# Ledger of designs, part 6: VH-VL binders against Stress-response A/B barrel domain-containing protein DABB1 (DABB1)

Target 1, 210 residues: Stress-response A/B barrel domain-containing protein DABB1 (DABB1), of Arabidopsis thaliana (Mouse-ear cress) (q9syd8)
Amino acid sequence: MSSIVEHVVLFKLNDDDVDSGKINSMVNGINELVNLDQVLHLYCGSIHRLITTTASDFTHVLHSRYRSKEDLNAYAIHPDHVRVVKESESIREDIMAVDWIAEQAPEALAPPLGSIGKITLLKLKENVMEEAKLEIMEVMKEKFEGIDQITVGENFSPGRSKDFSIGSISYFRDLGEIEAVDDQMKLQNDKIRDYVDDTIVVEFNVPSSS

## First folded at step 1 (VH-VL)

Design z3 (framework fv_zilovertamab)
Fold by ESMFold2-Fast, scan of step 1:
Structure z3 (fold): chain C 210 residues (1-210), chain A 121 residues (1-121), chain B 107 residues (1-107)
Amino acid sequence: as target 1 above (210 residues)
Amino acid sequence: QVQLQESGPGLVKPSQTLSLTCTVSGYTFTSYYIHWVRQAPGQGLEWMGSINPNSGGTSYNQKFKDRLTISKDTSKNQVVLTMTNMDPVDTATYYCARSEFLTGDYYMDVWGHGTLVTVSS
Amino acid sequence: DIVMTQTPLSLPVTPGEPASISCRASQSVSSYLAWYQQKPGQAPRLLIYGASTRATGIPPRFSGSGYGTDFTLTINNIESEDAAYYFCQQYNSYPYTFGEGTKVEIK
């Protein structure tokens, strides 16, 4: 595929009755949506590392992929999706979503089993020009050895993103690979630092079970 | 040259409020986070909190959250630490330090010289 | 809170000897670990970040290693000017925490 739509949702889930199983029911219900015709990839699970100062202490992440914005919309209004959303309303303390177009689809739509996902969301300073946004995204797209896949793009769903306007998701084969790219990422970050107001960084583990 | 400089009173009475200022120079003030770290005499380092100097967003160590406020003054390139109800156990050298924020990797690459605050009557 | 434990707390060394300092985290911090040097009367100075990456201007005799919960700072061919306290710091999760420090003393 030439392009795909990336969909990232961060949830703050809280259930005062820890024995109710409502959080597990929501996560399982969301993961069953991978069987919908519109969905190319979908995974929902717990966050293992979260860095943020501007947003909630999110607990769970959803990452899904679609052929087009039309397919994302069809997923959003699908009765099965609407039912999961309605049934989980009581435990969703906070939510945000960022959607972007990955102009170059990854070689594999499903990330490797046992890999580590890393999401970076950027909130840009006021009045950053379109030329600078393109430069930021070009810098962030660089794929170093050790990164299984990476996509970057500008958010097209501004009403849900808490003003975060650029999203990125990378998958690493293992924890050692994350370390190997640190020096190169520092050089990239120096190029874009002056345009960025804040970041949200999320890390999560892709299950090893097939 | 990148430089961070703490300033404020060297002596505070018990129950009073401490106010310390960190003034930065040699880089774009709004492009790095500022942290406050303290060190009691002869003891280790203790992270207190941090601020995004652009947005004013803050993170606090829960140990201090009920009496600690970190704020900024962009016109002066300054970050201010305010801590209420000072106690003799708060006697320490207080440092401000700079960190990267883009990747969420908050190691502190540049530190101020530190300012000793003694809490006594 | 993640507790960082350093061993040894005091390390007397002779110039030219290697020195090794250990840092253990109470739970995994991945590679999000830094080492700082603090000389008497001075502010801490960043030596290593990301467990093993030397900061700008730090001599190659300093190296870091480790992952997860067990980390080591090594100073090869120690010099007299390396007499200082050394602190590890995790930056994996709030609140960021430091080890209690290791005093390296030159004999």
Scores: ipSAE 0.151, ipTM 0.715, lowest interface PAE 5.3, mean pLDDT 88

Design z4 (framework fv_zilovertamab)
Fold by ESMFold2-Fast, scan of step 1:
Structure z4 (fold): chain C 210 residues (1-210), chain A 122 residues (1-122), chain B 107 residues (1-107)
Amino acid sequence: as target 1 above (210 residues)
Amino acid sequence: QVQLQESGPGLVKPSQTLSLTCTVSGYTFTSYYIHWVRQAPGQGLEWMGSINPSGGSTSYNQKFKDRLTISKDTSKNQVVLTMTNMDPVDTATYYCARGYKYSSGWTPFDYWGHGTLVTVSS
Amino acid sequence: DIVMTQTPLSLPVTPGEPASISCRASQSVSSYLAWYQQKPGQAPRLLIYDASNRATGIPPRFSGSGYGTDFTLTINNIESEDAAYYFCQQYNSYPLTFGEGTKVEIK
């Protein structure tokens, strides 16, 4: 019912042998932030599948949820978060972030264990009107059978998004469910193709155990 | 009838720039991505890069990124591959191929050009 | 990069017998796997997509199976016209990658 804020970050981390311990420290440090009062959900982990034509070859993803933009900001400036950011600076080759408001919160704020998360980020053509953006988001919100939850919205953090302006995150019970909806997703993409300049698609696994 | 056709020089000298053109017909040019794939004699297929002819956004295999540029001319239904500083190891048959991108991912290449052999020698 | 490994690299086959080619991905590609046929002097031709679906115009003797990291292309009752190279390709993630190829030779 109530709205929530979705926060997605994509990282390109160095996978050099000397950096593997720093990557683990960063990922563990970020995941510990789920214990902050401002955080409704937070998970950071490796990307299972990445499709992008122009952006960095991202390796890791963060998805987190907040009651409000104020809570997202409180998380961002929190000393524990600032510490993780500073300590990981040397291994971050590239980063982008997309934030949106989901007008209706998913029934479960924490995605199902063992589910697959799928993030779609859209870079729209230069002359797409506001009315068309609303139509695009409405198309993207369609919940096919097999989707456990889905949110879609317009990015409100334009300085961090590499010009990607629409974000979506959906969770599927397993990989078979994602594959089962490929034809529907293809048809959905056809409806918005003429408005879209570029797309980033990220899939990641939610661990089976917490 | 969907057709893709590569054209360009069959011989390039070392250190020179290669320019190949892919001309497409039989479908809406801006509705599908165009990929470039090469094949060295007696070897497998190697993906080089792609372009979205609608917006002009490009993607390159990191191996070629500092030498490779892919561009388009929508008025001519053409995609152009430009690669600088050619070396004898770049000798290969170069193909353009059609692929469709959807939010679930890339599709396989359903139509290919006939290929053009480029020999790099002095 | 996802590495695609094909086995065998060379496969001599007698007409009328079944032939099988294996493709292994270095990490899961789900079902986002295609097979191509390439005859001498020709461009590759799409045979199978999404691991098991035949492309338009492909004879029913061609079939594909597998999921995740292990995939098989099967040609039942192989014909002389099937002498060709066969390549697998993953399109699960960037960069797009192909197997080394398998040369099918008719005895």
Scores: ipSAE 0.011, ipTM 0.587, lowest interface PAE 8.9, mean pLDDT 87

Design z5 (framework fv_zilovertamab)
Fold by ESMFold2-Fast, scan of step 1:
Structure z5 (fold): chain C 210 residues (1-210), chain A 123 residues (1-123), chain B 107 residues (1-107)
Amino acid sequence: as target 1 above (210 residues)
Amino acid sequence: QVQLQESGPGLVKPSQTLSLTCTVSGYTFTDYYIHWVRQAPGQGLEWMGSINPNSGGTSYNQKFKDRLTISKDTSKNQVVLTMTNMDPVDTATYYCARDTVYEITGEYSFDYWGHGTLVTVSS
Amino acid sequence: DIVMTQTPLSLPVTPGEPASISCRASQSVSSYLAWYQQKPGQAPRLLIYGASTRATGIPPRFSGSGYGTDFTLTINNIESEDAAYYFCQQYDNLPYTFGEGTKVEIK
């Protein structure tokens, strides 16, 4: 596959009735959507680590992949998806979504079992020129040793992204690989710091079975 | 950079057909639903209908269904509202507005609007 | 059709005071509720979606709350530029419907 659509959603979930099971019901309901014909990959689960200074204290993440924007749209309006969203409305305090095109699809569309996903979302300063955006994305695309796969792109759904305009998702074999690249990622961040107004970083665990 | 702009006649006679065009720029045309909303002078907002520019699928407010057609021209990034048998009570400012196709399940509604075009129906 | 009722329809306020506008739906719309600002001669501008989430670029003095049938838009420390009509809108069910609008006047 030459290109795919990446879809990332961050949720802030809160349930006043701790014993209702609504959060687990939502997460399980979303994960069942992986069986839809339009979906290449889909996983929803809790956030392991969140780094942000201004955004909501997000609790859960959804990452999914589609052949095309048309398939993402078909998923979004699918009755099974609409039902899960409506049934979980009372527990959603905040939500945001970022969508981009990965021009080169990863060799494996499903990330490795037991890997760690890392999402980076960038809010750029006003008046950042197109050439600088391309430079930022090239910096972000760098695949360090230990990264199983990485995609980066410009958000094409600005209405839901809280002005975050560049998204990236990478998968690491394990926590040690993330730790091993911390210094390199700090240098990466320094290269683009002058263009960036805000950053959200999310890490989550991919289940090792199921 | 995102812009929506309505265009069409400012005056139509009773019983004639109205045709309004919404031209969009600054984003991918097929990624967002386009809605038509009207507002009579001094009154509130009234939703008329929408189109999915990817599929061409439409939804109409039942009040207008017999008279209203919404269509698209992807090559021009345009959505066209056609309404037959215009009546003086149809005098209003007509807006087109963008809504993401993802928002049937999401949190926001009409994030960008055209500036509106006043249509007066009189003899 | 879901009927949206706004109270009050006219709200005079002094700069620096808080303003609150209520919106009631004739049946539950969960949190699928948006608020718009409209100044004379201009198109509506999205302020709040999902009942409580500020749209991008909207000042923090605007906030929304509510769930089900009862919703509130609050403008803390109101400024002269906030004189406008404010409309609530449900997007839970077709047809989408708006409240009558509340005119906020700065005295």
Scores: ipSAE 0.012, ipTM 0.444, lowest interface PAE 8.4, mean pLDDT 85

## First folded at step 4 (VH-VL; framework fv_rocatinlimab)

Design a34
Fold by ESMFold2-Fast, scan of step 4:
Structure a34 (fold): chain C 210 residues (1-210), chain A 124 residues (1-124), chain B 107 residues (1-107)
Amino acid sequence: as target 1 above (210 residues)
Amino acid sequence: QITLKESGPTLVKPKQTLTLTCTFSGFSLSTSGVGVGWIRQPPGKALEWLAVIYWDDDKLYSPSLKSRLTITKDTSKNQVVLTMTNMDPVDTATYYCAHRTYYEGSGSYLFDYWGQGTLVTVSS
Amino acid sequence: EIVLTQSPGTLSLSPGERATLSCRASQSVSSSYLAWYQQKPGQAPRLLIYGASSRATGIPDRFSGSGSGTDFTLTISRLEPEDFAVYYCQQYDSSPTFGGGTKVEIK
């Protein structure tokens, strides 16, 4: 597979006692969507670590993969997805979504079990030129030692993204691998700092058993 | 063509229960992604969402009013019924029912077609 | 709950003029989760714009929506006589809430 569509959704869900059963039902309902013909990979779960200066305190993340934009659209209108969106309304305090095309699909579409996913979303400053956007994405694509897979791209769904226009997702074997690249990531951030108005970084755990 | 029409009493006494019926045509409340909701508007004030019921009988209520509201449907009759207990003069409003459906481009549900509304006055 | 504040409360304009209506949210909302409605006296609200900028079926090109985060705008490029009405914004990022409305009245 040469290219895939990446879909990331961040949710801020009510964590009150009365809503905990609904949260579990929503998360389970979303994870069942992995069985749809259009879906190459899908996982929804709790955010382990969130770094943001202006965005909501998001609680949950969804990452899914599709062959094409057409498959993503077919998923969006699928009755099972339509039902899950409806069920989330009563517990949802905030939501955003970012979609991009990964020109190079990872060799394994399902991330390794027990790995840690890391999502980085960038809101760029006004008037960033196209050449600078390409440079930012090339910087973000750097595959450091310990990264199992990484994709980066420009968001093609601007109405859902709260103005975040660049998305990235990487998977690490474990937390130690993320810690091992902290200095390299900090240097990477310094290279693009002058172009970025805001950043959201999300880390989440991929279950060790299905 | 989607049409909705509200019916029920135009005058309710304080502490009584209000029952309103929405009768609709042009769609089925058995169709996936379809719901019917209730919204009210006190004279000269903002619109306030009250409740919605979906094709699968799932129900959502305004958090501040949840203890007073019950929404039900009769899919075969194309009707949705709202019941609101313990009416007070501040509940005087025009009550609307509205079609709610999933919009792919928005990724969520929208009220797109509304009934004409029925004015309910609470006094005694 | 997300509180929506609309301004101004009243716009007095003549046919042919541009109307610009503001809607400010108490917390950031995705632009895809904001709608605008038009309501004429004695009539039900009519959906104009959803997803902050998408026109609903049958809505004339003179209506446009824009904005993101906490600040949203409805623009009517050249007012027609039938456009004098009250306009409401609505968020559906969480449980639906509506703004207080802006009345566009003929000068």
Scores: ipSAE 0.518, ipTM 0.794, lowest interface PAE 2.3, mean pLDDT 90

Design a35
Fold by ESMFold2-Fast, scan of step 4:
Structure a35 (fold): chain C 210 residues (1-210), chain A 124 residues (1-124), chain B 107 residues (1-107)
Amino acid sequence: as target 1 above (210 residues)
Amino acid sequence: QITLKESGPTLVKPKQTLTLTCTFSGFSLSTSGVGVGWIRQPPGKALEWLAVIYWDDDKLYSPSLKSRLTITKDTSKNQVVLTMTNMDPVDTATYYCAHRTYYEGSGSYLFDYWGQGTLVTVSS
Amino acid sequence: EIVLTQSPGTLSLSPGERATLSCRASQSVSSSYLAWYQQKPGQAPRLLIYGASSRATGIPDRFSGSGSGTDFTLTISRLEPEDFAVYYCQQYGYSPTFGGGTKVEIK
């Protein structure tokens, strides 16, 4: 399979104005970017579950996919994207992004409708060597029964990631499938625990209709 | 190369209106993701943002000063004009204009190139 | 309004020494919205660092930025004569604000 670029953004959105229309305008504006030629998949929505000890209380997530880093760059500087960024400045309290290359693309670039997305971001300890990073990513790539698709990779955008250097995204058919793999994922986490300084886990719902 | 230069009166009396012009080269204010803003610095004090105008004519103002400020652009002349009403001695400052653009490395807009600044003294 | 407090106000060092400049925010600031500028007398501010840690184009690698939350640092690993200047931090969200500055002066 050909490789793709994964792009994950976490937002902490806050609107001190009584009118919450600005958050909806931002989310709708971002979701319209799925129609750009460079974009293979894009979805922005609210976070269902956030597990973190040190990061901001992020409220919204963006997941998008591109053929190449060049297409991600073209998206980033696109007039429609830079306008949405400008118009949402007043409500964006915090932001981070993690980008990685998935060496083998998922069979379906658009996740199943009604599925649940799970993003895991790892901040590694200061002295972790390159060989250990490769081992961590191999552990994280294991596709348990119930996982529809999974990609894992090392972040290539260090200026935006708050020192989180490994990203993963998985999609599950439903919440029951996530619960069914809890034991396997705990065992997986135990294998890499000695290398990890911090973890962010985000779960979000993919709409069941479009 | 991007270059900006401020021009206008160097001395203004209290209660008068200040008009400053920023003339720039090396970029167009019709290019998406580009804006020009105004920042001031009173002697010995911190820099203070005043206003910004973007390629799509969207305008943002400092909340504490917005009732006194007007920012406009003339894209064909490569100029941005700031007007500030009811000047007071506390408004004495060096006024800068600066290029503001989207930086994909931060996912945000940032002032990257500044003019040399023009000192405006408000005194009777 | 987010207030940025820079310390020390003045840092007296010799060429070749390491400079460490602090910027503290009154509330949490995204690292994506933190910049550092250098200003020499009679000159415009020059962008050094954006996104807390990314060097702007043309900025030497002796300049580095770090930090998150409320605490940010600009480090100059080995001062050169041209580095003696005033340095400002800025949070550049919707309503950008600047710190009061740190003057790095020759000892």
Scores: ipSAE 0.643, ipTM 0.838, lowest interface PAE 1.7, mean pLDDT 90

Design a43
Fold by ESMFold2-Fast, scan of step 4:
Structure a43 (fold): chain C 210 residues (1-210), chain A 124 residues (1-124), chain B 107 residues (1-107)
Amino acid sequence: as target 1 above (210 residues)
Amino acid sequence: QITLKESGPTLVKPKQTLTLTCTFSGFSLSTSGVGVGWIRQPPGKALEWLAVIYWDDDKRYSPSLKSRLTITKDTSKNQVVLTMTNMDPVDTATYYCAHRTYYEGYGSYLFDYWGQGTLVTVSS
Amino acid sequence: EIVLTQSPGTLSLSPGERATLSCRASQSVSSSYLAWYQQKPGQAPRLLIYGASSRATGIPDRFSGSGSGTDFTLTISRLEPEDFAVYYCQQYDSSPTFGGGTKVEIK
């Protein structure tokens, strides 16, 4: 397939001692959903680094991939997924989701084990036109040396995104590769600065073993 | 299209048990993610959620009313039944049943299609 | 239980005017779990907005929702005659609760 659907969820989970067992149960329950027929890739875990000035202090991230919007919906209403959602409602202080279509699927749908995922979400200024959105996404799609894979797209789930309308996910072999592209990322941010009202950047570790 | 209709007594005496039936069409309660809820509205007052039943027979009740409420379903008849014990004049309200759905891929207590409602008056 | 307080209780306006309705929660509500309903006399409620800002199917674009945390707003940019009704906010982040309603009436 040439395109896939990307699904990113950020959670702010209760961090008190009583709820820590429920957090582990939720994370493990979500990760078991990778076995569903609709799911091409799924990982849920703790956020390693969060850069934001206005968003919630999110604690956990989910990244998953699907062939189509129909498969994402089938996953969403799946009994196993709905059960995890119901069981976790008491520990969720905040949640947001951003979904986009990656027009060119990565060669490997499962990111490399031990890699680092980096998610960038953009809230655009009110009067940004379609031509500018396309320009922003083209800037963000640039695959610097050290990036294993990258996808970028416009959010198609506005009701859950807290007005963040552009999403991106990149995977790097290790933290050193992220550091190596830091200057290039700063230049990239400068190119789109005039269009952006707010940004969320999340980094997380992909386990070395499944 | 999705439609729901409430039926049951319109007049109940204090201390009696109220039984209301919701009959629906346009969806199946065997479909994953689907549920049917009950919401009431006393005359001139706000909406109050009572109960919901899900496709998997999971049941949730208003914490303050839980001891008085029972919700059941008959999937083959497209019906959901709410039972409320020990009725009091303060329970006088229009009772609605409503379709519960998932928006944007997650489960919720969100009610997108409602029945017309049935006014239940509790008086001697 | 999360308590939702709506203000004002009554808003008297003319067709063509902008209506701004407030819903304040007793504790933080994720914006993903805040809805608005419209109710006309003698009718069942109608879902307008879910997830704080997404319009339900068939809802005109003059209706918009915004807000996060404890403060949420429903805006009707230019009132039409059919918009005079009672509006309720609802949270569904926990056991669902509704606000007391705001009545939008003709001046």
Scores: ipSAE 0.013, ipTM 0.536, lowest interface PAE 8.0, mean pLDDT 86

Design a44
Fold by ESMFold2-Fast, scan of step 4:
Structure a44 (fold): chain C 210 residues (1-210), chain A 124 residues (1-124), chain B 107 residues (1-107)
Amino acid sequence: as target 1 above (210 residues)
Amino acid sequence: QITLKESGPTLVKPKQTLTLTCTFSGFSLSTSGVGVGWIRQPPGKALEWLAVIYWDDDKRYSPSLKSRLTITKDTSKNQVVLTMTNMDPVDTATYYCAHRTYYEGEGSYLFDYWGQGTLVTVSS
Amino acid sequence: EIVLTQSPGTLSLSPGERATLSCRASQSVSSNYLAWYQQKPGQAPRLLIYGASSRATGIPDRFSGSGSGTDFTLTISRLEPEDFAVYYCQQYDSSPTFGGGTKVEIK
């Protein structure tokens, strides 16, 4: 597959003990959507680590993959998906979504079991030109040793993104691999710092079994 | 092109039941993610949501009015019907029906196309 | 229920001026679940903005929305004669509720 569509959603869900059953129902309902014909990969779960300068304390993340924008749209309006959305309205305090096209699809569409996902979302300064945006994405596409897979792209769904315009997702085999690239990622961030107004970084664990 | 039109009585006496019909074209209420809602506006006042019905027959009502409201659909006729019991002069308002649909990814439902509205006056 | 308070109640402005309309929520609204509507006398409301900041189809770029949490703003950068109307905010994070409206009238 040459290109795929990446879909990332961040949720802030009620942490009230009374709502814990609804949170589980929502997460399980979303994860069942991996069985839809339009979906290449889908996982929803708790955020392990959140680094942000925003006010939102996101608690859960969804990452899914599609062949095309048409398949993403078909998923969005699918009866099973919209049913989960309606049922979960009472527990969602905040939500944002970022979608991009990964020009080079990863060799394996499903990340390794037990791996760690890392999502980086960038809000750019207003004066950033297209040429600089392309340079930022090239910097972010660098695949350091220890990264199992990585995709980067410009958000094509501006209505839900809180002005975050560049998204990236990478998967690491374990926490040690993330720590091993920390210095390289700091240097990478320094290269783009002058263009960036805000950043959200999310880490989450991929389950070891289905 | 999506169009909706409200129909029903223009005058209702206090304590009577109001029945309004929304007839629509340009979409089907069998399509996933689609609903039709009712919103009212008393003269010179704010909009107030009343009820919505979705493609899967799921129904939601304004909490303050729930005991007085019933919403139903006839998908084959492209119609949605709202019934409101025990009408009072304060219920005098223009009643609108509106198309409601799921917007963008993990987003939510929006009222994007509205009927012209029908004025219902409640007086003796 | 989430109560939306719009201010001011009335703005008296001239064509060419900037209009700034406020909508405050009694509790936090998911930042992408707020809409703005325009209503002219004798007409149905028209959707202008959804998701706090996204313009609906056919809406001129002089209309913009911003805000998150409890504080939201609709801005009309340069008023045209056809923009004099009542504007309503609406949250759809829970059971839909509307603000009391802001009337933008010609000075």
Scores: ipSAE 0.015, ipTM 0.544, lowest interface PAE 6.5, mean pLDDT 86

